# Ledger of designs, part 19: VH-VL binders against q8rwq4r167to367

Target 1, 201 residues: q8rwq4r167to367
Amino acid sequence: LALEDIDGSPSFLEKALQFIEKYGTKIEGILRQSADVEEVERRVQEYEQGKTEFTFDEDPHVVGDCIKHVLRELPSSPVSASCCTALLEAYRIESKEARISSLRSAIAETFPEPNRRLLQRILKMMHTISSHSHENRMNPNAVAACMAPLLLRPLLAGECDLEDDFDGGEDNSAQLLAAANAANNAQAIITVLLEDYGSIF
Below, E stands for the ipSAE of ESMFold2; O stands for the ipSAE of ESMFold2 at other seeds; V2 stands for 0.75 times the mean of E and O plus 0.25 times the DockQ between their complexes.

## First folded at step 7 (VH-VL)

Design p04 (framework fv_rolinsatamab; at its last look DockQ between E and O 0.23; V2 from the best seeds 0.00; counts 0 for: pae E 13.8 > 2)
Fold by ESMFold2, look of step 7:
Structure p04 (fold): chain C 201 residues (1-201), chain A 123 residues (1-123), chain B 107 residues (1-107)
Amino acid sequence: as target 1 above (201 residues)
Amino acid sequence: EVQLVQSGAEVKKPGSSVKVSCKASGGTFSKYYMHWVRQAPGQGLEWIGEIIPIFGKANYNQKFKDRATLTVDKSTSTAYMELSSLRSEDTAVYYCAREGYDSSGYDYYFDYWGQGTLVTVSS
Amino acid sequence: DIQMTQSPSSVSASVGDRVTITCKASQSISNYVAWYQQKPGKSPKLLIYAAESLQSGVPSRFSDSGSGTDFTLTISSLQPEDFATYFCQQSYDTPLTFGGGTKVEIK
């Protein structure tokens, strides 16, 4: 239901993704530049109260943050903990061609269809934006930095952490290092998915 | 030739505010991010934030979020950085810097810098 | 925040020497690093961006290497005008962060 309402029509998320694909490609810093939190909340409320279409004159930065808002508020992660583990294992393969093949297989074989469709749909928008980086200054790595924490939430929460070096609650340095490593891995995984989108999907 | 010319040095008392200007010439002002970076005497560089003039949208280092305000005046091609609630540790040279761009889309490198504005917080 | 640890803090060398400066990121930043030169009383000047992209007008004696977490700036044959402080900068994510600087002194 993340992409469609009950009647099969496009959801808020799908409409916002379409808006960004159509109007965000030439917007410098799209998905990176934050909008005012109150303005984003107001726009979400306006949609709930009947303003169900985005118009061309709306601020793309607000619409981009509406996408992020929806992803944060999803009751379950777009990519589950087991799926994050599969992606991380596939990503760690050193050979580029084997890594891409393993990422494709992990997505095809371990993801429930709704989660695969959601991830693929969001990555399509991100790929479209990153394909116009000469105008918007958002290369695949920059787009991944902005979006990966929202897509791979279990990895950031430590639910997929394959790190052996955890010594308990007394050492905050080890916990902070693990969190930083998880964020880096999430960004790196999404970057590869964007750079090789056509081969993976 | 892109040039960034900043306002002159300022001496401020703790608790006051300062507003530094940065006038750009020789290039397209509205489409490039302008960044603000400071350097305490004899110390390293610290990023304060960025603003894109065409939309007037700013993004801040969380350290400065509550005290820094970045603005632009497109009609004069001038960027401004205001820092409030000044402390002695805010004594630094404040630079504006333009974000560069290449055809591969790499961002966040600064190809042109202003001459710097010394802000001294004393007394 | 991504920490950039730069070493050494200073180096004393003679004209013609090879100088290397290292910078270590607290997490992988791919190749998103830039290097700046700052002469006394002047603003920083971009030398290299995106690892290996030499800024226009920068002498070819400046080069860098590295990816992931470990980066080096090399001055292959030190010249008198290279007396300056050098900074690395990660350009991977905000807040943008810089190394602590390396002061290169002519012995």
Scores: ipSAE 0.006, ipTM 0.465, lowest interface PAE 13.8, mean pLDDT 83
Fold by ESMFold2 at other seeds, look of step 7:
Structure p04 (fold): chain C 201 residues (1-201), chain A 123 residues (1-123), chain B 107 residues (1-107)
Amino acid sequence: as target 1 above (201 residues)
Amino acid sequence: EVQLVQSGAEVKKPGSSVKVSCKASGGTFSKYYMHWVRQAPGQGLEWIGEIIPIFGKANYNQKFKDRATLTVDKSTSTAYMELSSLRSEDTAVYYCAREGYDSSGYDYYFDYWGQGTLVTVSS
Amino acid sequence: DIQMTQSPSSVSASVGDRVTITCKASQSISNYVAWYQQKPGKSPKLLIYAAESLQSGVPSRFSDSGSGTDFTLTISSLQPEDFATYFCQQSYDTPLTFGGGTKVEIK
């Protein structure tokens, strides 16, 4: 339950997402600009010690990095390897209309409900930020660049092995090229999900 | 009517600096990004950078990052571009351009342009 | 940086001709392309950009199309006032980059 504590109240992650949706829209470079790692770690510890609410005067860049910290520390990726494979297969469809339809179907039909809800919730925050890009300068591509590595972790790790991706075996050069292309694909997939958020979810 | 009026042509020697002004009128200045784009005579367009007047924050093309300085004066609705360490390759017409607003989330298009400022770098 | 490769570099055409100008991006830029017209001695003027919900005072003879890497600007029936140089611009990511231009000459 990444978004809720056991008692059904909002988790730290959910509260951080809400903070960014409320206070991050006018912050230039939000989700891109890093905060000090020690400040992020202290803020996470403060929550565990009883400081359960974010206040309006907290630094949005610290809160954004708290989101990234929580996602990085999840015991499993928000999107599993098989789900990443399904997204990649759908993304490779050439027609824009068919691609969007296939992405929608992949999410609806292959994602376990908790994973779909987590992905959709994080993308909702990212969509809100990118819809204010005139003020924060974070268009869908820029937000996707910052967040896709955390959301599609198995794709970047080369764990999404498509049958026709390349001639198999231990060709190290081909595998390294495929891994680099996977990173570009992760950003592109998330960008499409943001640009067509309402049609996909 | 939105107008962007730039300062006059300049002739500079290599190694010097130039500061071009761009005065906006006929619209809201503070919430629109102002961009600077240059064009060598008979050539294409090259983006230098952008600045948002509300925050005074500038972002630059990496090619110009060490030599260009973008500033604004909100009280006069004027943007400035300063380029230092001038070279003969910097001879160009320099334009200010206002970024359009699109509530659907499409950015980085320029709906109004200044008349251009010719900067000639000659020794 | 995203390179925009524009072709042709020039075209000579008669009034009433259909003129097509293409731009190719070095990577996918979705539909984030803008097109400008520049007449001799003048600053560029925005013609259109790829936003289905936005039409900015462009005569019906101008249209754009494409997505991903390949984009076109079409002038369906060339008019005398269309003598100019045309530029594409990717609006996907910084640094913003432009095509090399296409000079349209009316004969």
Scores: ipSAE 0.007, ipTM 0.493, lowest interface PAE 12.3, mean pLDDT 83
ESMFold2 (binder alone), look of step 7: mean pLDDT 90; pTM 0.932

Design p05 (framework fv_rolinsatamab; at its last look DockQ between E and O 0.72; V2 from the best seeds 0.00; counts 0 for: pae E 13.5 > 2, grease 20 > 18.9)
Fold by ESMFold2, look of step 7:
Structure p05 (fold): chain C 201 residues (1-201), chain A 123 residues (1-123), chain B 107 residues (1-107)
Amino acid sequence: as target 1 above (201 residues)
Amino acid sequence: EVQLVQSGAEVKKPGSSVKVSCKASGGTFSDYYMHWVRQAPGQGLEWIGEIIPIFGRANYNQKFKDRATLTVDKSTSTAYMELSSLRSEDTAVYYCAREGYDSWGYDYYFDYWGQGTLVTVSS
Amino acid sequence: DIQMTQSPSSVSASVGDRVTITCKASQSISSYVAWYQQKPGKSPKLLIYAASSLQSGVPSRFSDSGSGTDFTLTISSLQPEDFATYFCQQSYDYPLTFGGGTKVEIK
């Protein structure tokens, strides 16, 4: 499990998520502001070498980038290609009420339990951060911009089947438009999940 | 068990300042937001501001931002609220309250409260 | 600022009655509401926090419901120790704000 080690104890990812939920809510630019890459790599190595707890005096920007590092290194996306397709189709529903209901249904019905738990857990941290946007300046759109590419990798990679025949294969302009739309859609989907978190989960 | 013990009641003249203390015990001090909330006699609750001791950073209700100062002393696990330029309308019970945290990540609820400090502003 | 309009301002009830208290936010706050009980001369006590979680030691007769702008606290069978003033509180945005309170009194 990405959130638990084999013995059932919290994983590095889960501990980092807990740290950000506790100490990151009041930090301006949290999840957006980059930490030094070497510091992030050093902290990951320190964990592997036995420093398995984050302490209250650690830099929240480093811990936030540890979360991103772990998500990048997962062998597969937190949300699979078929799940990304389900979210995209649900998001495109025009009625706000029906859209929220369809997003809830897509998550409940199409996600394997481990993937649903992982997504919900990461979104919980993101929701917590965005709920403190007055102080940290990270509203749902800003948090989604930083995190959606890590959560919805298949959508960004063009691996989702679209119901429409968008993939012509010949037109480089259509390919570039699809990529730009995918990035915008990924951010928009995550933004809705954060803004209506309580209704969806 | 977490306890928040506040300083005693104060009587102040208009235009003066008051500094209320809140000593925490029975738990970790540095990594929990401490909030200040007041209640005028027979009235509802009004949020003044918050401070996180580990960073020493405070955030204020705009209504109080020019008159309130929140500080902490980590070595004594004590939070302080100072309110300056007192008016009769500032007569209230002032509470410190610890921000709670749960596994859902919602952390702006107050799970432990001090006993309250009555501040009376009169000539 | 998000205004929390709480109603009624008071209710007279008997032991065993079902009591409902309503809190309305001036804008959508999703589900970011907590409920407090305050007895005379005492500090507030947390009853329910996010996602309808009962605080430890709070009786199961307390429950809440709602999302968006309209929230309710329900006491399913009023007990003698429940006569108090109740407040809602939003945690969606700064400044944190409370409802005006509902005093539950002995009939």
Scores: ipSAE 0.005, ipTM 0.492, lowest interface PAE 13.5, mean pLDDT 84
Fold by ESMFold2 at other seeds, look of step 7:
Structure p05 (fold): chain C 201 residues (1-201), chain A 123 residues (1-123), chain B 107 residues (1-107)
Amino acid sequence: as target 1 above (201 residues)
Amino acid sequence: EVQLVQSGAEVKKPGSSVKVSCKASGGTFSDYYMHWVRQAPGQGLEWIGEIIPIFGRANYNQKFKDRATLTVDKSTSTAYMELSSLRSEDTAVYYCAREGYDSWGYDYYFDYWGQGTLVTVSS
Amino acid sequence: DIQMTQSPSSVSASVGDRVTITCKASQSISSYVAWYQQKPGKSPKLLIYAASSLQSGVPSRFSDSGSGTDFTLTISSLQPEDFATYFCQQSYDYPLTFGGGTKVEIK
């Protein structure tokens, strides 16, 4: 699994998530502000070469981008296409109370255990950051904007909503609108999961 | 085990200052938020502020921002709370408390408390 | 500031009774509530924190419930060692604030 090495010890991703939970909550723009790409690449390489712990003096923006780097490099999306479809169906429910209940059920009933564990773990870090928005200026919408594309890849790729009647790619406007809608939906789904985290998980 | 040991009781005159110490042992000091909470006799709990030693940042309840100063000495694993311009209504037990975290991260709840330091402000 | 209003201010109960203590927040705080027990002359002790997690070593007769603005602490079967004052605390926003306390007296 992405959170554990073969011997059951915490992975690089898990250690980076722990670092952000400890040290990132009071850092303005955490998860949104980019670090130097070369610094991020060096830090990832240092881990592969044996520097297996983050130290307290490391730059939280570098560690945040290490998390994003690992999520981008996962061979499959943290949330599969069928799971994205389940979340999208639950999200479109009009009543807030019913929507939250349906999201909870979709996660509990349709997600394979490894995917549920990974999603919940990443959302825990994101929820922790967004709970301190007065300090770090990263409310649930802002955190979701940064992270949703990494979590819900199939939704952004158009793999979740197969019922649309497309007559082919007739113009760029329809493709740009579909991509913008998918990104907005991904952000909105993650935002609800963060705003109501305690009720959903 | 984690222990927080505070300095002894103090009697102060109005207008003076007090500095209460809180020495941590049995765990890492630099990466835990240390909080200060007071309790007037027969009253509830009032949060004064927090400090995290690794970044040296303190956040204060606005009620105390003008009079309270939180500091740390990482070399001795000791946190300090200084309260200036003391008044009789500052008579209270002052607690240091460590913010806990578990596998889920920081929770902003206090899992270990010092024994308390009674500060009496009287002529 | 988020105000936490506890009720009742005190309760007198017998060993074995079910005791409930309520805490009302001045605004929605989701589920960001913790509960503390304080015995006379002692520092507070954490009982329950975020998402109804019992602190290690706390008896299972303690539980909480609620979300939004209304929260309860329940002692399912009161024991002699449970006489104390109980406080709720919110961690949703700064400043961190506590309820006024509920004194549980054993007859």
Scores: ipSAE 0.006, ipTM 0.499, lowest interface PAE 12.0, mean pLDDT 83
ESMFold2 (binder alone), look of step 7: mean pLDDT 88; pTM 0.924

## First folded at step 9 (VH-VL)

Design g02 (framework fv_belrestotug; at its last look DockQ between E and O 0.03; V2 from the best seeds 0.00; counts 0 for: pae E 18.2 > 2, placed apart)
Fold by ESMFold2, look of step 10:
Structure g02 (fold): chain C 201 residues (1-201), chain A 122 residues (1-122), chain B 108 residues (1-108)
Amino acid sequence: as target 1 above (201 residues)
Amino acid sequence: QVQLVQSGAEVKKPGASVKVSCKASGYTFTSYWMHWVRQAPGQGLEWMGVIDPSGGLTYYAQKFQGRVTLTRDTSTSTVYMELSSLRSEDTAVYYCAKDWGLDYFPEYFDYWGQGTTVTVSS
Amino acid sequence: EIVLTQSPGTLSLSPGERATLSCRASQSVSSSYLAWYQQKPGQAPRLLIYDASDRATGIPDRFSGSGSGTDFTLTISRLEPEDFAVYYCQQYGSWPLTFGGGTKVEIK
């Protein structure tokens, strides 16, 4: 599992999530401010070479980007294409109460348990950060914007929509608008999951 | 850490073209959209368009459609704005501006280049 | 296209006073996708507020934003000498992106 090593101890991802929950809540722009890509890659390599624990003096922005790096490198999206489709259809329901109920049902009925556990764990960290938005300036929508493309990769790749406008043509305004719409949908879905975390999970 | 460095000032005659560069550093260039905004002397900000550096896709404000071209070079982390058929009213400061992220915060800009003055002489 | 109308065009105040700047949209701005920028002469704009009410990284707490729908406000609770500048609102709720005409905050 992405959250546990073979011996049942916390993985690098789980340790990074714990670090951000403990040391990231008061860091302005946490999860939004980018770290140097080469520094993030170096830190990941240090883990592979035996530095498996984070220390309190590590830069929270680097640790946040380590989380993003691990999520990007997962061989499959935390939310599969069929699960993204289910979330998108549930999200489009006009009544807020019905929408939340449908999102809960989609997660319960379509997600394999490891994927549901992973999504729920990441959303827990995001919820913790957004609950300190007065200190860190990261409201739920901002946190969702930073993380949604990593969680809902198939949606941004156009694998969940009947219109396949992401075919790689350069300088096409329609393709850029489709990408912007996919990003907005991903952000909106994750924002609802984050804001109603306790009701959905 | 994030830095957008634009090319120097340009003086052009009407009918010519200008190509302004914007070199990005301190972040993953292909993950964030790059916008272009201009400001005529004594006037407000005017959005011109945006490029997605990962694939080179663009969207232009209707006013500039057909005259502006945005391109990028991922090997140098540089965006280029070319404005053709220049007129006196194109005299302005031209800014590149970084979107927070391609899929996260479309369309508000957390970092701006220093600006490039383009003067179109009579 | 969403037209943003800022008022007043010029706001003449003394240091220490409270500034209230208005931005009105021609139609509702989706999800309050509205930003505020500060610009001083010869400088690039600086992001102050995003999503109508959230301060950007490094922006002091004397700057606050509020509003939704068509009516948005930037408030500077106590003007400091460095706050005399031009302020622009910008919407990103629909394409194309648009800016307001600006409000110049100047010393009285």
Scores: ipSAE 0.011, ipTM 0.590, lowest interface PAE 9.5, mean pLDDT 85
Fold by ESMFold2 at other seeds, look of step 10:
Structure g02 (fold): chain C 201 residues (1-201), chain A 122 residues (1-122), chain B 108 residues (1-108)
Amino acid sequence: as target 1 above (201 residues)
Amino acid sequence: QVQLVQSGAEVKKPGASVKVSCKASGYTFTSYWMHWVRQAPGQGLEWMGVIDPSGGLTYYAQKFQGRVTLTRDTSTSTVYMELSSLRSEDTAVYYCAKDWGLDYFPEYFDYWGQGTTVTVSS
Amino acid sequence: EIVLTQSPGTLSLSPGERATLSCRASQSVSSSYLAWYQQKPGQAPRLLIYDASDRATGIPDRFSGSGSGTDFTLTISRLEPEDFAVYYCQQYGSWPLTFGGGTKVEIK
């Protein structure tokens, strides 16, 4: 379980999410600004070696990148390919109110419960950060840009992009454009989920 | 502190090529796209193209397709812009600019290099 | 591609006056992905505003952005001597990224 250890206690990921919710709200560029990759990897190893609690004096940018590292290393994407397809189809609805309703239905009806809980938990942290944008400069679009590629990995891998004229596959320029278009879609989906979190969950 | 330091001014004749470097520091080089923008004397800003330094994938504005090449060296955190078959209208200041977004997103440019003046004259 | 049209081309004002700069897009800019840059002679552009209305780090409160869809505005509430420069809008809502033609704010 990504949020709990076997004994039901909070996992590394859950502890890092709590740290960011508590100490990250006033940190300019939180979730956006990268930390040193070696420092992030060292902190993950320190947890495995017994340093199982985050302390208030730790650098929030390092903790934020620990969250991203854990999400990248999950054996499967937080949102599966079929779930990404469902979200993308619901997102493409032109009416804002119908779009929100369809996103809610897609999440409630098609997601396995563990994936739904994980997504909802991560979005809660992201919502908390974006609610303090006057202090941290991270509005919903900015938070979504930083996190969406990690949450909707199959969309960026091209496993669920249904109607994209830029998916050339082997063309160098076409590959970059396909990645950028997929990323824009992922960001847009997550932005709506953040802005309407209470209505969707 | 994020810094983008570009190579010095160049004077070239028509038909030649120019290669401008942009050395990045103060951030994780491979996590952010790098753009190139030029500005002819007295004119506005013109986007030329972008490189994703993690894999070296590029996209160029249609106007420059076939004449511009972007490359990078991850060991030195440096991007290179080469423009071939130079013409007098290529006289401009050339800027490298860091994308704010992580990999996957072209966004706004939070940091710019100091600019490199390229003059194409007989 | 989205064409950005800035107006006026030149805005002649005195220090202390309010400046209003317009950027109009040829089609709706997705999610208000619109930035404003300031450029002084001999310098690289500097980011002022992103996402239509959010100030970049270190940008004073006298700069504000507004608008959505096709119509965007940069406002400088009280011009300071250092604000006389050229201002560009840029969209990043769709490929390719495009800039407006610029508005020069100069001393009257």
Scores: ipSAE 0.011, ipTM 0.590, lowest interface PAE 9.3, mean pLDDT 86
ESMFold2, look of step 9: ipSAE 0.005; ipTM 0.562
ESMFold2 (binder alone), look of step 9: mean pLDDT 92; pTM 0.939
ESMFold2 at other seeds, look of step 9: ipSAE 0.005; ipTM 0.563
ESMFold2 (binder alone), look of step 10: mean pLDDT 93; pTM 0.944
ESMFold2, look of step 12: ipSAE 0.000; ipTM 0.436
ESMFold2 (binder alone), look of step 12: mean pLDDT 93; pTM 0.944
ESMFold2 at other seeds, look of step 12: ipSAE 0.005; ipTM 0.554

Design q01 (framework fv_rolinsatamab; at its last look DockQ between E and O 0.30; V2 from the best seeds 0.00; counts 0 for: pae E 12.8 > 2)
Fold by ESMFold2 at other seeds, look of step 9:
Structure q01 (fold): chain C 201 residues (1-201), chain A 123 residues (1-123), chain B 107 residues (1-107)
Amino acid sequence: as target 1 above (201 residues)
Amino acid sequence: EVQLVQSGAEVKKPGSSVKVSCKASGGTFSDYYMHWVRQAPGQGLEWIGEIIPIFGRAYYNQKFKDRATLTVDKSTSTAYMELSSLRSEDTAVYYCAREGYDDSGYYYYFDYWGQGTLVTVSS
Amino acid sequence: DIQMTQSPSSVSASVGDRVTITCKASQSISSYVAWYQQKPGKSPKLLIYAADSLQSGVPSRFSDSGSGTDFTLTISSLQPEDFATYFCQQSYDTPLTFGGGTKVEIK
């Protein structure tokens, strides 16, 4: 399980999420600003060698990049291709109230429980950060921009069913527009999930 | 067992300043947000601001931003709240409170409170 | 700022009664509410946080429910030591805000 080790104790990911929730809320640019790649890799290696506890003096930017590293290295996306398609269809509903209801239903009814638990847990950390945007300058849209590619990998990879408004030509301009649209949609979906977190989860 | 002990009651004149202390004992001081909340006589509770000792940065309710200063002294495990340009409506009991830590990620709840410090502002 | 509207302002009740106190937030705060008990001349005491997490040493007769904007604190069987003022607090965003309080007093 991504949030638990074999013995049932909290995983590195869960501990890193807790660290960011406690210590990252007041850090300007948290989740957006890069840490030193070598320091992040060293910290991940220390986890593999048994150092799974964070101390209060660790750099929150390093811990944030550790979270991204773990999510990037998961063998499958937190949100599968079919679940991305369900979210995209729900997101395109023009009525805000119907859109939120459809997003709630998609998550409650179509997601396998382990995937829903993982997504909800990560969104909880992201929601916590975005709730402190006055201090950290990371509103829901900014947090979503940083994290959506890691959560909705199939959408960015073009593995989701797309409605017929998409102009999926093969020329470079159409490919750039399709990639930009996928990235914009991924960010927009996550932004709505964060802005209406309490209503959806 | 965590305990928060505040300085004694103060009587101040309008226009002056007051500095209230809150000494923590038992448990870890550096890792927990310390908050300040006041309660005017017969009134509800009003949040002033927060500070976390490890990062040293304070955050304020906008209402108090220009008059309140929160600091900590990690060597004595003591938090301080200073309120300047006192007015009669600042007469209140001032509490320090520790934010709880919960491994499921909940925040902004106060699991331990100081005994309160009455600050009376009168001419 | 998120406004917390607490009702009733007071309740006159007898030992053994069920008492219900309501808080309404001006916007959704998910389940981020805490409840405090305050006796005269004393500091507040945490009862419940995160909508249903009972603080250690708090009797099980205290419970809460709700999510979004509407929350309730219930005392299932009022005891003599429960006569106090109760406050809700939204723990969702700063500035942190409290309800106006509910004084529970003996009939």
Scores: ipSAE 0.006, ipTM 0.498, lowest interface PAE 12.6, mean pLDDT 84
Fold by ESMFold2, look of step 9:
Structure q01 (fold): chain C 201 residues (1-201), chain A 123 residues (1-123), chain B 107 residues (1-107)
Amino acid sequence: as target 1 above (201 residues)
Amino acid sequence: EVQLVQSGAEVKKPGSSVKVSCKASGGTFSDYYMHWVRQAPGQGLEWIGEIIPIFGRAYYNQKFKDRATLTVDKSTSTAYMELSSLRSEDTAVYYCAREGYDDSGYYYYFDYWGQGTLVTVSS
Amino acid sequence: DIQMTQSPSSVSASVGDRVTITCKASQSISSYVAWYQQKPGKSPKLLIYAADSLQSGVPSRFSDSGSGTDFTLTISSLQPEDFATYFCQQSYDTPLTFGGGTKVEIK
């Protein structure tokens, strides 16, 4: 239950997501600009030692990096390899309306409820940030670029490709192309989920 | 129950300024974007700008950025819009409006509006 | 700036009629549209946001459809209290912009 502690109260992740939704919308480069690594580590330690609430005057860049820290430390990807495959297959549909419908179906039919709930919750925060792009300069593509690697780990690892990948024994250009395609696909999938959030969820 | 109550109608001379107030009640003031929108007689709606009370930073429609000033007073839960260098074409009803928020992540829609303040600019 | 072109400018209709109002955005705005009702001498009232979310207390006879650039507001069976002016608004990017309005009048 990444969003709730055992007693049903909001987890550290949920509290950080709420903070960013309330206080991060007018912060230039939110989710993209890194904070001081030592400050992020200190803030995580403070939570573990009992400082369980964020106050409005905390640095949003530190809180944003706390979100990324928690996502990196999850024992498995928020989106599993089979779920990444389903999203990639749905994304490749060229008709916009059919693509959105297929993405909605893939999420409804292949995701375990905890994973769907987690993805939807994180995308809600990201959608909130991207809705204020004139103020924070984080349009849907920019937010997706920062967050997709944390959400779609198996796609970036090559674990959910629908077709043959380049052989790793070929030239360096083929390997760089495969990595670039995976990163581009991950960002593009998340961008569509953000731009059409209300239709998909 | 959220309620936005604006100051009363104003009659102004060209070249002067006007400051319209919008007092919020029945909700949390600091967490919501406040917007200002005007409507000239018989015309459509025109967005002037927005302000977020927690940070006090305002953003403006480029058309108004040299003449409009948005501020908030968190201690009184009041938003203000000041428009300077008034002209006859500034005659309009001025609305404050609160930006809505829901768990679907959509924004830039106005779920509560003030009653409007008529500002008349005449020579 | 994103222009919202709203049509028709007015509609004469009777109670029970179906009324359809169209807005076209000058570029894709995904589903980021809101619709407002304004009665004479009153402030606007939110009807629908995000192109599909009916505001609390708004009758189910109001509906919206569309995505991308073309959006419609439909009143399935016009009631006496629905005679008003209706505005669309894009909520995608600033400056936030509104359609020119559609006045729904008693025929």
Scores: ipSAE 0.006, ipTM 0.477, lowest interface PAE 12.8, mean pLDDT 85
ESMFold2 (binder alone), look of step 9: mean pLDDT 90; pTM 0.933

